# Ledger of designs, part 42: VHH binders against Riboflavin biosynthesis protein PYRD, chloroplastic (PYRD)

Target 1, 366 residues: Riboflavin biosynthesis protein PYRD, chloroplastic (PYRD), of Zea mays (Maize) (b6trh4)
Amino acid sequence: PRLAAGALSGRCQAQAAGDLDDAHYMRRCVELARKAAGHTSPNPMVGCVIVRDGRVVGEGFHPKAGQPHAEVFALRDAGNLAENATAYVSLEPCNHYGRTPPCTEALINAKVKEVVVGMTDPNPIVASKGIEKLQGAGISVRVGVEEALCRKLNEAYIHRMLTGKAFATLRATLSMNGIITNQIGKGADQSGGYYSQLMKEYDGVIISSDLAKMSALPLSREAGTNQPLCIIIAQGESSRLHIPSLSQEHASRAIVLADSPVTVEPAGVEVAVFRQIDLESILQLLAQRGLCSVLVDFREAGESFASLLNDFQEDKLVQKVVVEVLPFWLASDGLSNLAFGGSQSFPLKNLELRDVNGSVLLEGYV
Key: E = the ipSAE of ESMFold2; O = the ipSAE of OpenDDE; V2 = 0.75 times the mean of E and O plus 0.25 times the DockQ between their complexes.

## First folded at step 21 (VHH; framework vhh_podentamig1)

Design i1 (from e4 with D104T; at its last look DockQ between E and O 0.89; V2 from the best seeds 0.00; counts 0 for: unsure alone 60.7 < 65)
Fold by ESMFold2, look of step 21:
Structure i1 (fold): chain B 366 residues (1-366), chain A 122 residues (1-122)
Amino acid sequence: as target 1 above (366 residues)
Amino acid sequence: EVQLVESGGGLVQPGRSLTLSCAASGFTFSEYSMGWYRQAPGKQRELVAAINKGSTLYADSVKGRFTISRDNAKNSIYLQMNSLRPEDTALYYCAIKGYEITGTKYKWLDYWGQGTQVTVSS
């Protein structure tokens, strides 16, 4: 319910100002964490900010799997100044010993007075264990600051933990009159373009064999990026598949999923043969290989590739949809919309849009 | 091996100044924080001042009177203590706290000097 006429009392104003300070530092944690986009999978992206006397005295993020966690880098920066400071962290600090001490121990050693957590760990085995350890050591803990932002940061990690399947985003390009086009918007695949950024953010990209035969394989043009695994769907393919843009040196960048044996050129490309190719099995396989996120790039999609997306809502196999709308009206024979996927209408949730080089990019959740 | 050597302590009258020095060796000086701590008779050890790459921090009791600084060329930090009071009487320690990160490994650092005595008395 809405606050009464006294809502701007000193108590309310002080709380609102304090919430804004916390939110500011947590948003910085998320910003730091995103510097490692594309490098931490299957680990989540995490940022940490140490604040003392209203000033940031240390910052860190988890740069890639196998390297120290965000808290350790932030505490290295802060050093002696971490004592009695507040540590902001976008995800609950880990409390497991592996090859190195846990992050809860790191925060306890530094004698921080308070830890502010964006979200608890979604892994049900470890949820709240880090918070409880800190509280047991006398450290004050607050949870839930900018929680929605922190959850969105790691939506793929959360999905994989809860379902055992990779998080899937469907990407398509439409004309203004609803015709699916095989060409993405100009500049989208160049550095700074939305498609290049998607290739940086996703662990894998699923494409048709037709796209692989006629176009360069999807890749990011962002500096220092680990490229996504290119998953090529070869249903009803002849006994040979030639990928002209892929060199033998880079054969490990692609895997072919086929419904029958196929010889791939260049040599060295992994081929997995399924009795029946379906999206659920693909997403589980990719998650087992350590992928948390995949983009289904709907271009050059013949009937067999499109069939992967039949009933994707009812099967809960796609979580997110990204649609680029080009500022063109394409010619068509008669009045038709070239829709694909889904046997039932449903609304998308949390719709957002932005302008991208004269096109519109729409994003929504299934 | 990390070594911290303090110097500059002594007996002074109230209102006067002292400069403490801490020479450090055995680590990459410019990448780590350092701090000054003190322990008065019958009291717990407390932070006096600390410095890292971008910030300094002071205890409330010494703000405006003490200044911490570092000289990376000499691998040293200093504590300039002005307007000394009898309650500043303590054994002053230089310390390194924080993390050493080597590749994928890290460990907690907690190194202390031997201390230098400061006595403020008339």
Scores: ipSAE 0.657, ipTM 0.906, lowest interface PAE 1.1, mean pLDDT 86
Fold by OpenDDE, look of step 21:
Structure i1 (fold): chain B 366 residues (1-366), chain A 122 residues (1-122)
Amino acid sequence: as target 1 above (366 residues)
Amino acid sequence: EVQLVESGGGLVQPGRSLTLSCAASGFTFSEYSMGWYRQAPGKQRELVAAINKGSTLYADSVKGRFTISRDNAKNSIYLQMNSLRPEDTALYYCAIKGYEITGTKYKWLDYWGQGTQVTVSS
């Protein structure tokens, strides 16, 4: 009876060691994918690693929509070393013919022996079809390695794909005594600041017309980044809206959503007039325009702007909240309170905190 | 057009050394993996050695005896073959494999030279 115990431990240890290696390489895929943060929308961020004999022999990531996918770059890098190698990819390889052959064919042509996939395609129509294609070609496929990490990487893309709405994050600033303020932390909007980073990562930012009148439009100060679309909510505005920080040359960087006809300065800014402006319609509109993510900046929020968020929890319109807590005490009343979102209080999920240059940034999921 | 030209093959006695060279043209050499393959009479073509930007690979049968190297300035790869054996007798090919990317398009490159004969005989 004693001899049987030794053989099971070695197989379990080898499997466990293999699993650790898989997780390691998948994390590398995600790291690679993140190099394209702010550049891939409406496409997902994807990373790929080619591994042979326990060594990385090729790496790639999807750099921008319309460019080749991560697998193609990784396979280019590996070349002859890709044959009989294992390919790790953060997202299921595509299987559709577009302007180019699908990634499944790219992997098949390179004669990889195995593919490890972080997550399946979030689109139910196409989900697992790439996996099936690879398996049909005699390639071994494992799925779900570091899946949570891979899903988090593309949470906005996944959300848009499943709901037809842009992933919305509510952002606000508070004093230490819980008063909403229009301020942001020191350096937050500068290069390397958290707000500048958000402007790099998000496809759009929703702001009040009051913020647009009083301050510079939100922008990223990160090098080589795309700027988010500035969505200006104009409710109850006069017949004219002047945006002083926007030049005519950059008029295409903003859109005004208004409840009544308004003339916008500078000329060239798109104006859309709605009978009733609601957050759901806005998020759908943005998704239709190819935006996967939008930051709702609560600075200079009037009552009308705040009203857009009244039922964001119940209606599942906001997915994430970001609160900056500034290291000072406000003696005066600030903006309207944040006592909205639904009929009842609710817990936030996956709360994270960061020190951001003397302020505290809190992030939680709805 | 992609061109690969092998040289350095010949007749050698067992235990001797030989160096093969492959001159490449028609693509950005430094961006691609290169490989040496061989085909013996009546056998399938097999990978002998490959090299990309940072890694090398060898067939088990040649490990410790063969060394692949590249000179990007000369658009060339080399195969140093030491301790040659009769079983190393084959036609040796230089090859490129990888994706060529042009804008939004990509194509799998799979090109071979004409080969150079290596014969190991007493």
Scores: ipSAE 0.820, ipTM 0.948, lowest interface PAE 0.5, mean pLDDT 92
ESMFold2 (binder alone), look of step 21: mean pLDDT 78; pTM 0.770

Design i2 (from e4 with D104T W108Y; at its last look DockQ between E and O 0.86; V2 from the best seeds 0.75)
Fold by ESMFold2, look of step 21:
Structure i2 (fold): chain B 366 residues (1-366), chain A 122 residues (1-122)
Amino acid sequence: as target 1 above (366 residues)
Amino acid sequence: EVQLVESGGGLVQPGRSLTLSCAASGFTFSEYSMGWYRQAPGKQRELVAAINKGSTLYADSVKGRFTISRDNAKNSIYLQMNSLRPEDTALYYCAIKGYEITGTKYKYLDYWGQGTQVTVSS
């Protein structure tokens, strides 16, 4: 309490001010890290700021897998001003050698006084090793500042490291009266729109063959992004599947998972045939292919595609749901559209909502 | 090769002013930070002032009395030292510290000049 802090001297006031500044600088790290969304997989997104005398003297982020880590860019910016500074980093600095020296060594060489870490590395082999290395070199380390925010930033990476499975999100669009639609909100798929951002943030997107036949394949319209792999589920399909929006030059952007042999147009699209297609098998295959995150885009879904999502909450197959509610009241033809079925009711956790150009976007965790 | 050459040191009386210069060669001057350090006899080297693209930094002992500046056209930095005191007596060094990034690789930079002596005595 403030009364007790007043009795404790200026040290308590300095710590209280430092705590507020810590959160501010760590949020800046997260903001910087997000600039690389869609570019770092399988690496996590990381940001770093170097602070001296209450001012940022250097900042950086990890721009892409294979490039230097955030700390190196921040230390380059800070230069001579890094000595005796505080380094804020959203993820524990690495402490292993690869093609380049570890980030712990970079921080030690720069003679920073203190490192403030958002979250410990989720990889159990290396967890806390970076922190211990810094402490062993006489650098003060504090851990857990804005930890929840830092964990959310890399939720897919954490899930993959802890489970070996891809992080999966289910996305659907509803009318105000609860009818599933294939329309998305106005401007959502344009640059800056939430759908375009989702396509940037996920390594793969799962769609029905019906959507692939009738519409352009999902893509991000954000500048300079890696496009998601499009995973097309073809159940009960005839011997041919035509994807009109996909050119032969771009055949590698899609893969078809089918329950029987099928010839795909354009030529060159990979086809994998399964005796039985289920969500767990799909997610396992995608994880084995190196995908860390997958979005199930529930549009143009027939009964076969919808059945993949029965009890999607079981065994933590899906971690997150994103529902867009459009400002329309749609007529019903007597039969309700199946939103989703299942044998078990369950609450979603950490529900959030936001206004998106006149629509409502709901987000929650399974 | 990177070279740093300090000049402008000398003997001055307390209360007077002195300007140090550091001429740099062998790198793109505007892309790196630079700093002034000093070492008094029997003491460890300490940062006096530093400058990068967007910030300046001063040791508490010299705030308000010393000013660091840079002149990119002359590839030089300067240290304006006002209100000099006997405790400012030291060998003053110019240095470049930091990281150079080339593609996916990076290298620590730690370049120093030979120093210029400043003696403040009546």
Scores: ipSAE 0.647, ipTM 0.900, lowest interface PAE 1.1, mean pLDDT 85
Fold by OpenDDE, look of step 21:
Structure i2 (fold): chain B 366 residues (1-366), chain A 122 residues (1-122)
Amino acid sequence: as target 1 above (366 residues)
Amino acid sequence: EVQLVESGGGLVQPGRSLTLSCAASGFTFSEYSMGWYRQAPGKQRELVAAINKGSTLYADSVKGRFTISRDNAKNSIYLQMNSLRPEDTALYYCAIKGYEITGTKYKYLDYWGQGTQVTVSS
């Protein structure tokens, strides 16, 4: 009876060691994918690693929409070393013919022996078709390694694919005593600041017309970054809206959503007039335009702007909340309170706290 | 056009050394992986050694005896073969495998030289 116990321990240890290695390489895929943060939309961020004999022999990531996918770059890097190697990829390889052959074909041509996939394609129509193609070609496929990490990497893309709406994050600033303020932390909007990073990462930012009148439009100060689309909500505005911080040259960087006809300065800013402006319609519109993510900035929020968020929890319109707590006590009344979102209080999920240059940034999921 | 030209093959006695060379043209040499393959009579073609930007790979049968190297300035790869054995007798090929990326498009590259004969015999 004693001899049977020794053989099971070695196989389980070897499997466990293999699993640890898989997780390690998948984390590297995610790290590679993140190099393209703010550049890939509407496409997902994807990383790929080619491993042979316990060594990384190729690496790649998807740099921008319209360019080749991560697998192609990784396979280019590996070259002849890709044959009989294991490919790790954070997202299921594509199987459709576009302007180029699919990634499944690229992997097959390179004669990889195994593919390890972080997560399946979030598109229900195409989900697992890449996996099936690889398996059909005689390639071993494992799926779901570091899946949670891979999903988090592309949470906005996944949300858009599943709901047809942009992933929305509500951002607000509070004083230490819980009063909403139009201020942001010192350096937050500068290079390296958290707000500048958000502007790099998000495809769009929704702001009130009052904010657009009073302050510079939200911009990323990060090097080499794309700027988010500025979506200006104009409710109850006069017949004219002047955006002082926007030049005519950059008029295409903003869109005004209004409930009545409005003339916008500078000229060239797109204006869309709606009979009734609601958050759901906005998020659908943005998704249709290819935006995966949008930050809702609550600074200078009037009553009309705040009303867009009244039922965001019940209607599942906001997925994430970001609250900056400033290290001062505000002696006066601030803006409208944040006592909205639904008919009942609700817990936030996966609360994270960061120190951001003397302020506290709180992030939670709805 | 991609061209690969092998040289350095010949007849050698067991235990001797031989160095193969492959001159490449028609692509940006430094960006691609290169490999040596061989095909013995009646056998399938097999990878002998490969080299990319940072890594080398060897078949188990040649580990410790063969060394692949590259000279990007000369657009060439080399295969130093030491302690040659009769079983190393084969036609040796230089090959490039990889992807050429041009803007939004890519193409798989799979090109081979004509080969150079290596014969190890007493």
Scores: ipSAE 0.783, ipTM 0.935, lowest interface PAE 0.5, mean pLDDT 92
ESMFold2 (binder alone), look of step 21: mean pLDDT 80; pTM 0.796

Design i3 (from z4 with V96I; at its last look DockQ between E and O 0.81; V2 from the best seeds 0.73)
Fold by ESMFold2, look of step 21:
Structure i3 (fold): chain B 366 residues (1-366), chain A 123 residues (1-123)
Amino acid sequence: as target 1 above (366 residues)
Amino acid sequence: EVQLVESGGGLVQPGRSLTLSCAASGFTFSEYSMGWYRQAPGKQRELVAAINKGSTLYADSVKGRFTISRDNAKNSIYLQMNSLRPEDTALYYCAIKGYEIDSTGKYKWLDYWGQGTQVTVSS
């Protein structure tokens, strides 16, 4: 058999030309879906491509919650050409009525011949129901094309559906000699920088009260973005907290989580008081409020803020770690140990890296 | 009301040419898809050719002989049929199929058909 890009180490696998085309079209679905990054929560990002006679005749993606799903946009695009076509979709088509008819009905109305699905819906209530509906209408369905890519696209959505908790990422910056710093790399918080993009991609960002008192609150500088909810952790705080960079007009962009009652300036900022603040309680509260993803931005963090991250691997409270390594060596006075990360050693999985303006950005999974 | 009006059918000898036209009225959208379908007696209606904003599609039986084109200013499509065969004898329909999405995100299925125009290819 002829070897293709999908060959695995230790054995050769034949890959038909049609299978390579399937992967190509599914990757296009993922590209389309990414156009809505930061806009679809709590809905997943989804793309759809309609193919007839080896040619794309329609494309679509889900642009934001409350708007049509990807399939409807792709079918509008394809029109009369959708009949007997193959529809590629990164996530199983929905089969439930919400405020709009289900996507399975849309595909059936268009009389597509086949649907190729990247991944089944992770929601156990609806899993496989879309596929079964399509098959019952005589439409051929194949599942699992580029499944790993499709799952990575919606890792936060999947986590929320399976666990009921927000997907959590820890972000930190280190010097070359391993010292935590509150500095970030050149350009990282500007448009196109990794920090700005993280602020676009996450529903919320968790910061210390020290950062909130001393600096502007994190935000994305990407065009057209919805800004993350800023979650400010006030442990051992006096009865007053002043957030100078937050206007009263934008008070709803922040919430303060405190271990004792505090008065927040500006007025109108929500305050929630806990007997003890821990990461599990925070993630549960945020999921109840509809957040699918949160970033813990470890800057201006004292021992109390760092303690939130004790044993995070043990309870699977953090799923991803993003570390920026800056190209300099900081002076050390013998206190260069980390104040978080638990008591156990463990490898990070699926480690990736890239060079960002002379710094190194590392990403891995717990 | 949405209306599709076909014209240009008739009786022609094998090997000759014929041009069908279809004018659409009674709706507006920024871009639309339209298609030609045909139905011979005792057979199922079948797609002949279709066109959307940038693509055309042809049934294998007519590829190379028929050409679909669109005039967006007139909301019309045309079917140039060359090298006609007796097997092309059918009632030819114009149709609009697809989805309409309004500014609020509501959508509905479009399934509009004309009355048809007869094409008969006979010696």
Scores: ipSAE 0.631, ipTM 0.893, lowest interface PAE 1.2, mean pLDDT 85
Fold by OpenDDE, look of step 21:
Structure i3 (fold): chain B 366 residues (1-366), chain A 123 residues (1-123)
Amino acid sequence: as target 1 above (366 residues)
Amino acid sequence: EVQLVESGGGLVQPGRSLTLSCAASGFTFSEYSMGWYRQAPGKQRELVAAINKGSTLYADSVKGRFTISRDNAKNSIYLQMNSLRPEDTALYYCAIKGYEIDSTGKYKWLDYWGQGTQVTVSS
């Protein structure tokens, strides 16, 4: 009696095809969410897609804090087509009442039959409550589709929620011969340049007082972008700090963190004086102010500035490093070396390399 | 206030055609999805056809026979019904569903229905 081996192959193929479709739609959610890059903080970037009968019938993303979430826009777009549809969302729908009803209620009202979630809420207190609410309403919920992609999309938000600290990225420039330099690549700080893009994506940038004195403050040149908060570290400075590139009109774009009283020019720049300035306290302060991410720019770093980074790996204070390698050989001594971060050497994770207008950009996770 | 007014219903013979119209007011028509529903005697209300900004949807029972369209300039949707069958006999409703979002970012679910127009298909 030849056992009929044939029937098991069809169900696995149908499930595999369904899984491929789910991944496809979740990737579209992430693409939609990215349209709001640099605009959503302190809220996460979220995208939503409504799918019915194998086609997208609604799309949305969260554009800015204080605006509706992605689900609301997607459901608005789908309208009558949302009934008995599947909603894909990159982050767990919210279940709390704020100024508006939660996204769970929005989905329930639209009578979707299924919700596919990229990742759960990173807040352990609220995690899965939205999922439970949807399930309780008779909606089928699947979780964890393209989860890694969804987490990467909101790495700064997740970090802030879990640690109470801003996600920190260390950025430095090297010559081909390994010398730290205060230069950036040609066009890097112009529209479309990698540095300008970083300034769009990050909520803040930490710089030394020496950099603030010598150069223009970091800014994004991308169209329609928010500017990051410029955090100026002033250690061992004179009683006066002049920031030539900052106008009085834009004084609110910068804050000075100092270890002693300092008068800042232009007037109107916030000054906070600390007995001891350490990176952990700074990252906590920034998180409390609603910043999810901060770039630490190592240009014009003095000894005091560099000391903030001494144990960044052991203390888990820096999550990502970005190194630009310029196509130059420098004959002169540069800044202090980057031989800090902990007591031991450590591997970087998920190393990425990009060609950026004749320079090489290296990105890795700590 | 949201208002939906259906028209064009009537008695027709099998195989004939009928066009329903729905005039909408009280919201920004072009931004919302619109749908036609029907309820036959003793049956539940069912979606017949829907249209948003870029897509149409049809019930399987009406695919190839019915066509939903919209005219944003007239704030109206239409249902062209061809090859009508006795089983198409029902009260037909126009409906809007979707979220209204105000300038402050507040939103509410819109779920409004017309009074319906009777379609009867009989020999």
Scores: ipSAE 0.778, ipTM 0.932, lowest interface PAE 0.5, mean pLDDT 92
ESMFold2 (binder alone), look of step 21: mean pLDDT 81; pTM 0.797

